VH-VL binders against NAD kinase (nadK). Designs and how they scored, part 175

Target 1, 268 residues: NAD kinase (nadK), of Syntrophomonas wolfei subsp. wolfei (q0aze0)
Amino acid sequence: MKIILVNNRFKENTEKKAQEIAGQLSALNVEVIIDNGLDEPYAGTVDFIMVLGGDGTMLRAARRYGQRAIPVLGVNMGTVGFLSNIEINELAEYLPLILREEYSLEARMMLEVAVFQQQSLLTRVFCLNELLLRSNSPRMLSFALEISGQKLEPYRGDGLIVSTTTGSTAYSLSAGGPIADPQLDAFIVTPVASHIINKRPLVVSPEREISLHLLEEREAIIGIDGQIKMDFGAENRVLIKRAPHPLLMVNLKAKPFFTSIDRSLQRQ
Key: E = the ipSAE of ESMFold2; O = the ipSAE of OpenDDE; V2 = 0.75 times the mean of E and O plus 0.25 times the DockQ between their complexes.

## First folded at step 18 (VH-VL)

Design RR1 (from OO3 with heavy chain H102Q; framework fv_patritumab; at its last look DockQ between E and O 0.90; V2 from the best seeds 0.85)
Fold by OpenDDE, look of step 18:
Structure RR1 (fold): chain C 268 residues (1-268), chain A 121 residues (1-121), chain B 113 residues (1-113)
Amino acid sequence: as target 1 above (268 residues)
Amino acid sequence: QVQLQQWGAGLLKPSETLSLTCAVYGGSFSGYYWSWIRQPPGKGLEWIGEIYHEGDTNYNPSLKSRVTISVETSKNQFSLKLSSVTAADTAVYYCAREGLKQWTPYGMDVWGRGTLVTVSS
Amino acid sequence: DIEMTQSPDSLAVSLGERATINCRSSQSVLYRSYNKNYLAWYQQNPGQPPKLLIYWASTRESGVPDRFSGSGSGTDFTLTISSLQAEDVAVYYCQQYYTVPRTFGQGTKVEIK
């Protein structure tokens, strides 16, 4: 068995824990690769990914490895979030199950984001939560939204979020988007401070495609999962689709989503 | 390792339609743009067009009216048709893959061996 | 269209000496967000397809000897062969893949003096 430990090099506790866990796994004849984000994603084949940290680390792991159909386990390191399944102090208890591959998987839809320079592909990004288009100035942004070729009325506001159902409890929620069942595949299109007061979020079929482009000669920003930033101008277009493969999240411990979100919301 | 094999008629008369096919072996067809490039004898390279595995195409404006690139995903193949050929279309035609590094294009990293197409009366 | 212009058209260099090829694009091929120039260099031997040498202006493709290097940014790029070898006799092309259509330089023929 070969396992990738994903941690955050800027979080010392996760780095130390990764080394410790790596040692333990090695003692059990498990090959271990540590990915702290410093280097490019490991290109070799692996059987399991263990994410040490919070939601941010999981998002990064998803972007780096999510398209490889590898089970991904979130191990919380004392942060608040929705993407971890067990706590670090529980790892020893569940490690035998991991090694025996005695766990269930939950498929989470990811986004495929393609950024173009006119008609030329610049890059693709797969992400678990959302794409954000926002103004790079205090001025409102004007942009066009198309859904499967259907051109909507021009949007004017601070920006727009296209989120997965997983991402519905992230920035989309803060922007007034609906909470979605993570077992559901759908796009959530949430306006950010739209000029139209009653502009409602859209729940869109995963079979559809979403395209965005600016209607003005201004610079905007595309954000991916709140971690990647790209400049977005009039010469650019973004196409959003359902990723061809979902993230396979490991379920070792029951974690009821709706009760958890309800509790979380009450704390705010 | 990924290899491209291409085939088609190498001798045409003016006004006929050039037809070439490229097949991908040893790697994934999905996720890539696939291009056709030609090179007249003793001259430089000209990009003809490209097709994504899902069927999206981009053509060189200089050839757009005569070019059709198609894909057959089930066979890992893509094809080129160039109509109304003239002597000016005599060239070695290459199929190529636009490679990806971390899902970012970085150049045409895999090429076919080329097919000489001669247009002569 | 982005026009690519190479200089010189032909270059004769003694074995072991440096060969320098320049390439200019009519507009910038720099993707600022990634700080990558969408510029590639190819080597073509007679009767063979082009071979990718350098990508993103300055990164060597796997298997390419260290004597090959690419530099530049924006609109001006350079391919350098630090010590020309006999097997380096070929035609070299620069190519932008920043916009459609893809465009190539006219090529530079490198010969042994």
Scores: ipSAE 0.912, ipTM 0.966, lowest interface PAE 0.5, mean pLDDT 95
Fold by ESMFold2, look of step 18:
Structure RR1 (fold): chain C 268 residues (1-268), chain A 121 residues (1-121), chain B 113 residues (1-113)
Amino acid sequence: as target 1 above (268 residues)
Amino acid sequence: QVQLQQWGAGLLKPSETLSLTCAVYGGSFSGYYWSWIRQPPGKGLEWIGEIYHEGDTNYNPSLKSRVTISVETSKNQFSLKLSSVTAADTAVYYCAREGLKQWTPYGMDVWGRGTLVTVSS
Amino acid sequence: DIEMTQSPDSLAVSLGERATINCRSSQSVLYRSYNKNYLAWYQQNPGQPPKLLIYWASTRESGVPDRFSGSGSGTDFTLTISSLQAEDVAVYYCQQYYTVPRTFGQGTKVEIK
């Protein structure tokens, strides 16, 4: 068995714990690859991904490995978020189940984001929470949203969020979007500081294709999961679809979403 | 690893339609743009167009009025039709993959062996 | 359309000597957010399809000998063969993939003097 252990190199206790856990796994004849974010993602085949940290570390793991359809376990190390399943002090208790593959999987929809120079592909990026289009200057944006070829009336404001249901409790919520059940597959489209009052958040079928482009020359940014930033201008277009593979989240311990909403939001 | 096999008629009369097919083996068809390129004997390379696995196309404006590129996703194939051919369309025709590394384009990394198409008088 | 211009059209170089091929694009092919030039170099032997040598202007494709190197940014690019060998006799093309249509340089034929 080979696993990737994902941690955040900027938190001292997390790095020490990652080495400790890697040692314990190696003693059980498990090959461990540590991903602390410094190097390119591990390119080889692995069986399992263990994420040590909070939601931010999980977002990076999802972006790097989510399209490989490999089980991913979130292990909380102090701050409870929405994406951890067990606590670090419970890992030894659950480790036999992990090694025997005695766990269930919860699929979480991801976004496939394709950025174009006119009609020419520049890159693709996958994300778990959201894409943010925002102004990179004091001027508001004027931009077009298309959903499966259907053009909505132009948007004007600071930007737009296109999120998954998992991302509904992140930036989308702060911008006025609804909390969504993460078991649903959907896009949630939330305007940011819109000057057009009838631009309400939209909940959209995961089968739709969402397209964004600017209607005026402006300096804008595409943000991915609050962690990736790309310049976006009048010659660019972004297309957003459901990613080919969901993130496969390991469920070892019941984590009732609805009962925990208030507690989780207070920590974010 | 990934291999492209191409076929089609190699001899045409003026005004006929050129038709070529390219099949993809040993790798994923999905997620890539697939291109046709041609090269007249003794001359340089000319990009004809590309198609995404879902059907979106981009064509060279110089040929756009005569070119159709199609996909048959269930067979991992894409095809080229070039209508109203003349002697100027005599060339070796290649299919190629628009390669991706880290989901980012990096050039045409896999090519078919080429098909000589001759347009007679 | 981004026009790609190569120079020279033909180049004769003694074995073991340096061969230098220039390529200029009419517009920048640099994607600034990634700091990558969407510029490739291909080698084509007679009767064979082109083979990718260099991508992102300066990165060698797997299996390409170290004597091949690419340099430049934006609009001006160079392919260098540091010590020409007999097997390097071919036609070389630059190509941009930043915009549609994809465009190639006219080619540079490299021969042994």
Scores: ipSAE 0.740, ipTM 0.893, lowest interface PAE 1.3, mean pLDDT 91
ESMFold2 (binder alone), look of step 18: mean pLDDT 93; pTM 0.956

Design RR10 (from OO3 with heavy chain H102Q, light chain T99K; framework fv_patritumab; at its last look DockQ between E and O 0.92; V2 from the best seeds 0.84)
Fold by ESMFold2, look of step 18:
Structure RR10 (fold): chain C 268 residues (1-268), chain A 121 residues (1-121), chain B 113 residues (1-113)
Amino acid sequence: as target 1 above (268 residues)
Amino acid sequence: QVQLQQWGAGLLKPSETLSLTCAVYGGSFSGYYWSWIRQPPGKGLEWIGEIYHEGDTNYNPSLKSRVTISVETSKNQFSLKLSSVTAADTAVYYCAREGLKQWTPYGMDVWGRGTLVTVSS
Amino acid sequence: DIEMTQSPDSLAVSLGERATINCRSSQSVLYRSYNKNYLAWYQQNPGQPPKLLIYWASTRESGVPDRFSGSGSGTDFTLTISSLQAEDVAVYYCQQYYKVPRTFGQGTKVEIK
């Protein structure tokens, strides 16, 4: 059995704990790869991913490994979020079930984001929460949104968020979007400081394709899960659609979404 | 390990349509752009165009509207048609994959063996 | 279109000596957000398809000997063969993949002097 441990190397308690857990697993003849963010993602085949940390560490794991259709377990290290399933002090209790593969999976939709220079692909990025288009200057953006070939009236404002339902409790919420049940598959399109009165948040079928481009020469940024930033200019276009694979989140312990919202949002 | 096998007619008369097929083995067809490149005898490489696995195309403007690239997804194949050929279209034609590392382009990492197409004059 | 210009067109080098090939693009091929030049080098032996040697201007593809190196950024690039071997006799091409259409340099034929 081969497992990736994903941690945040900037927090001493998580790095030390990841090393302890790796040692314990190695003693059980489990091959362990530690991903602390320093190296390129591990390229080989693995059976399971364990994320030691909060929602930010899970977002990095999802971006790096989510398209491999590998079970991912969130292990909370002290700050309650939306994406952990068990606490670190419970890991020993659940480890036998993990090793026997006795758990259920919850699928979480991801975005596939393709960034173009005109018609030339520059990169693809997969994300769990959201894409943000925003101004990178004091001036507002004027930009076009197209949904499955349907061109909406131009947007004018600070930017736009395209999120998953999982991302509905992240930046989209702060920008006025709804909290969505993460069991739903949908896009949530939330304007940021729009000057156009009827540009309300949209909830859009996951079967749609969403494209964005600027209508004026402006400095803008595409942000991914608040962790990746890319320059975005008048020659660029981004295409957003449902990723081929959802993130497969391990469910060992019940975590009721609706009764936990307040506690989870107090951190965010 | 990804391999490309290509085939098609090697001898054409002027005004005919060149038709070549490339099949993909040993790897994923999905998620990539697939290209055609040609090389006239004794000359350099010329990119003809590319197709995404879902059907979107980009063509070299120098070949104008004579080029059609298409996919047959059920067979993991893509094809080239070049209409109204002349002697100037005599070349070795290659298929290739536009490679990705961490979903980022890094060049054409897999090539077919090439097909010599001669247009008699 | 981004035009790619190589120099020289032909190069004769003694075995064991350094070979240097230059490539210039008419526009930058640097994707600034990733700090990567979308520039590749290919080797083509007679009767064979091109083979990828160098990607992102300076990174060797798997299986490429250490004597091959790439350098440069933006618009000016160099392929260096530090000690020419008999098997390195080939035509070398640079290629940009930053914009459509994809464009190649005209090629540099490397021969033994």
Scores: ipSAE 0.739, ipTM 0.888, lowest interface PAE 1.4, mean pLDDT 91
Fold by OpenDDE, look of step 18:
Structure RR10 (fold): chain C 268 residues (1-268), chain A 121 residues (1-121), chain B 113 residues (1-113)
Amino acid sequence: as target 1 above (268 residues)
Amino acid sequence: QVQLQQWGAGLLKPSETLSLTCAVYGGSFSGYYWSWIRQPPGKGLEWIGEIYHEGDTNYNPSLKSRVTISVETSKNQFSLKLSSVTAADTAVYYCAREGLKQWTPYGMDVWGRGTLVTVSS
Amino acid sequence: DIEMTQSPDSLAVSLGERATINCRSSQSVLYRSYNKNYLAWYQQNPGQPPKLLIYWASTRESGVPDRFSGSGSGTDFTLTISSLQAEDVAVYYCQQYYKVPRTFGQGTKVEIK
């Protein structure tokens, strides 16, 4: 068995723990690769991914490895979030199950985001939560939204979020988007401070494609999962689709989503 | 390792339609743009067009009216048709893959061996 | 279209000496967000397809000897062969893949003096 440990090099506790766990796994004849984000994603084949940290680390792991159809386990290390399944102090208890592959998987839809310079592909990004189009100034943006060839009325506002159902409890929620069942595949399109007061979020079929481009000669930015930032100008276009592969999240411990979200919301 | 094999008729008369096919072996067809490039004898390279595995195409404006690139995903193949050929279309035609590094294009990293197409009366 | 212009058209260099090829694009091929120039260099031997040498202006493709290097940013790029070898006799092309259509330089023929 070969396992990738994903941690955050900027968090000393996760780095130390990754090394410790790597040692333990090695003692059990498990090959371990540590990915702290410093280097490019490991290109070799692996059987399991263990994410040490919080939601942010999981998002990074998803972007780096999510398209490889590898089980991904979130191990929380003292943070509050929705993407971890067990706590670090529980890892020893569940490690035998991991090694025996005695766990269930939950498929989470990811976004495929393609950024173009006119008709030329610049890059693709697969992400678990959302794409954000946002103004780079205090001024509102004007941009076009197209869904499966249907051109909507021009949007004016601070920006737009296209989120997965997983991402519905992230920035989309803060922007007034609905909470979605993560077991459901759908796009959530949430306006950010639209000039139209009653502009409603859209729940869109995963079979559709979403296209965005600016209607003015201004600079904006696109954000991916709140971690990647790219400039977005008049010559750029974004195409958003359902990623061809979902993230396979490992379920070792029952974690009821709706109970958790309800509790989380009560704390705010 | 990924290899491209291409084939088609190498001798045409004016006004005929050039037809070439490229097949991908040893790697994934999905996720890539696939291009056709030609090179007249003793001259430089000209990009003809490209197709994404899902069927999206981009053509060189200089050839757009005569060019059709198609894909057959089930066979890991893509094809080029160039109509109304003239002597000016005599060239070695290459199929190529636009490679990806972390899903970012970085150049044409895999090429076919080329097919000489001669247009002569 | 982005026009690519190479200089010189031909270059004769003694074995072991440095060969320098320049390439200019009519507009910038720099993707600022990634700080990457969408510029590639190819080597073509007679009767063979082009071979990718350098990508993103300055990164060597796997298997390419260290004597090959690429530099530049924006609109001006350079391919350098630090010590010309006999097997380096070929035609070299720069190519932008920042916009459609893809465009190549006219090529530079490198010969042994």
Scores: ipSAE 0.911, ipTM 0.966, lowest interface PAE 0.5, mean pLDDT 95
ESMFold2 (binder alone), look of step 18: mean pLDDT 93; pTM 0.957
ESMFold2, look of step 19: ipSAE 0.725; ipTM 0.882
ESMFold2 (binder alone), look of step 19: mean pLDDT 93; pTM 0.957
OpenDDE, look of step 19: ipSAE 0.910; ipTM 0.965

Design RR11 (from OO3 with heavy chain E50Q; framework fv_patritumab; at its last look DockQ between E and O 0.95; V2 from the best seeds 0.86)
Fold by ESMFold2, look of step 18:
Structure RR11 (fold): chain C 268 residues (1-268), chain A 121 residues (1-121), chain B 113 residues (1-113)
Amino acid sequence: as target 1 above (268 residues)
Amino acid sequence: QVQLQQWGAGLLKPSETLSLTCAVYGGSFSGYYWSWIRQPPGKGLEWIGQIYHEGDTNYNPSLKSRVTISVETSKNQFSLKLSSVTAADTAVYYCAREGLKHWTPYGMDVWGRGTLVTVSS
Amino acid sequence: DIEMTQSPDSLAVSLGERATINCRSSQSVLYRSYNKNYLAWYQQNPGQPPKLLIYWASTRESGVPDRFSGSGSGTDFTLTISSLQAEDVAVYYCQQYYTVPRTFGQGTKVEIK
């Protein structure tokens, strides 16, 4: 059995704890690859991914490994967020179940984001929470949103968020979007400080293709999960689709979303 | 391990339509742009166009009015048609994959062996 | 369209000596957000298809000998063969993949002097 341990090297004690867990797993004849975010994602086949840390570390793991359809377990090392399943002090208790593959999986939709220079692909990036288009200057943006080729009236404002349902409790929420059940597949399209009075958040079928481009030359940024930033200008276009594979989140311990919403939001 | 095999008629008369097919083996067809490139004897390389696995195309403006690139995803194949050929279209024609590393383009990493197409004068 | 211009058109180099090929693009091929130049170098032996040598201006493809190196950024690029071997006699092309249409340099023929 081969496992990737994902941690954030810059968080206090996470590197030490990751080495301790790797040692414990190696003693059980489990091959361990540590991904602390400083190197390229491990390219070989693995059976399981264990994320040590909070929601931010899970977001990085989802971007790097989510398209491989491999079980991903969130292990919290602090305040419980939306994406962890067990606490670090519970890992020893659950480890036998992990090794026997005695757990369930919850699928979480991801975004596939393709960025173009005119018609030429520059890159694709996958994300779990959201894409943000925002102004990178004091001036507001004028931009076009197309949904499956249907052009909406132009947007004017600070930007736009295209979120998954998992991302509905992140930036989309603070911009006025709804909290969505993460078991649903949908896009949530939330304007940021719109100057157009009747631009409301939209909930859009996951089968749609969403396209964004600027209508005037402006300094803009595409943000991915609040962690990746890409310059975006008038000659760029971004296409957003449902990613080919959802993130497969491991459930070892019951974590009811609705009864924990207020508690999770208060503790963040 | 990805391999491209290409075929099609090698001798044409003026005004005929060039037709070539490229098949993809040993790897994924999905997620990639697939290109056609030509090289007149003793000359340099000219990009003809590309197609995404879902069917979107980009063509060299110099050839756009005469070129059609198509995909048959169920067979992992893509094809080139170039209409109204003249002697100036005599070239070796290559198919190629536009490669990706971590979903980022890095050049044409796999090429077919080439097909010489001669247009009589 | 981004025009790619190579120099020289041909060069003759003694075995074991350095060969240097220059490539200039009419516009930047740098994707600033990734700090990567969308510029490749290909080697083409007679009767063979082109073979990818260098990508992102300076990264060697798998199986390419260390004597091949690429450098440059933005609009000016160089392919260097540090110690020419007999099997390196070929035509070399630079190519941008930042925009469509994709464009190649006109090629540089490398010969033994």
Scores: ipSAE 0.760, ipTM 0.904, lowest interface PAE 1.2, mean pLDDT 91
Fold by OpenDDE, look of step 19:
Structure RR11 (fold): chain C 268 residues (1-268), chain A 121 residues (1-121), chain B 113 residues (1-113)
Amino acid sequence: as target 1 above (268 residues)
Amino acid sequence: QVQLQQWGAGLLKPSETLSLTCAVYGGSFSGYYWSWIRQPPGKGLEWIGQIYHEGDTNYNPSLKSRVTISVETSKNQFSLKLSSVTAADTAVYYCAREGLKHWTPYGMDVWGRGTLVTVSS
Amino acid sequence: DIEMTQSPDSLAVSLGERATINCRSSQSVLYRSYNKNYLAWYQQNPGQPPKLLIYWASTRESGVPDRFSGSGSGTDFTLTISSLQAEDVAVYYCQQYYTVPRTFGQGTKVEIK
């Protein structure tokens, strides 16, 4: 068995724990790769991914490895979040199940984000939560939204969020988007401070494609999961669709989403 | 490793339609742009066009009116048609993959061996 | 279209000596967000397809000898062979893949002096 441990190099406790776990796994004849985000994603084949940290670490792991159809386990290390399945102090208890591959998987839809220079592909990014288009200045943006070839009225506002149902409890929620069942596949399109009063979020079928481009000669920013930033100008276009592969999240411990979200929201 | 095999008629008369096919072996067809490039004898390289595995195409404006690139994903193949050929279309035609590094294009990393197409009366 | 211009058209260099090829694009091929130039160099031997040599202006493709290096940014790029070997005799092309259509330089023939 070969496992990737994903941690955050900026969180010393996760680094230390990754080393400890690596040692334990090695003693059990498990090959371990540690990914703290410093190097490029490991290119070799692996059987399991263990994410040590919070939601941010999970998002990074998803972007780096989510398209490889590998089971991904979130191990929470004392943070508040939605993407971890077990606590770090529970790992020892569940490790035998992991090694025996006795767990269930939950498929979570990811976004495929393609950024273009006119018609030329610049890059693709797969992400678990959302794409954000926002102004790079205090001025509102003017941008075009197209859904499966249907051109909507021009948007004016600070920006727009295209989120998965997983991401519905992230930035989209703060922007007034609906809370979505993670078992549902859908796009959530949430305006950010639209100048149109009562501009409502859209729930869009995962079978559709969403495209964005600016209607003015200004610079904007594309944000991915709140971690990646890209410049976005008049010559650029972004195309968003369902990723061809979902993130396979390991479910070792039952976590009721709706009761958990109520509890989490009360704490914020 | 990924390999491209290409085939088609190598001798044409003026006004005929050039038809070439490229097949992908040893790797994924999905997720990539696939390109056609040609090179007249003793001359440089000219990009003809590209196609995404989902069918989206981009063509060189100089050839757009005569070029059609198509894809057959079920066979991991993509094809080139160039209509109304003339002697100026005599060239070695290459199919190529536009490679990705971490989903970012980095160049044409895999090429077919090329097919010489001669247009002669 | 982005026009690519190489210089010189031909270059004769003694074995073991440095070979330098320049490439200029009519507009910038720098993707600022990634700080990457969408510029590639290819080596082509007679009767063979081009081979990717350098990508993102300065990164060697796997298997490419260390004597090959790429430099430059924006619109001006250089391919350098630090010590020319016999097997390096070929035609070299720069290519931008920042916009469509993809465009190549006219090529530079490298020969042994």
Scores: ipSAE 0.918, ipTM 0.967, lowest interface PAE 0.4, mean pLDDT 95
ESMFold2 (binder alone), look of step 18: mean pLDDT 94; pTM 0.958
OpenDDE, look of step 18: ipSAE 0.914; ipTM 0.965
ESMFold2, look of step 19: ipSAE 0.741; ipTM 0.892
ESMFold2 (binder alone), look of step 19: mean pLDDT 93; pTM 0.957

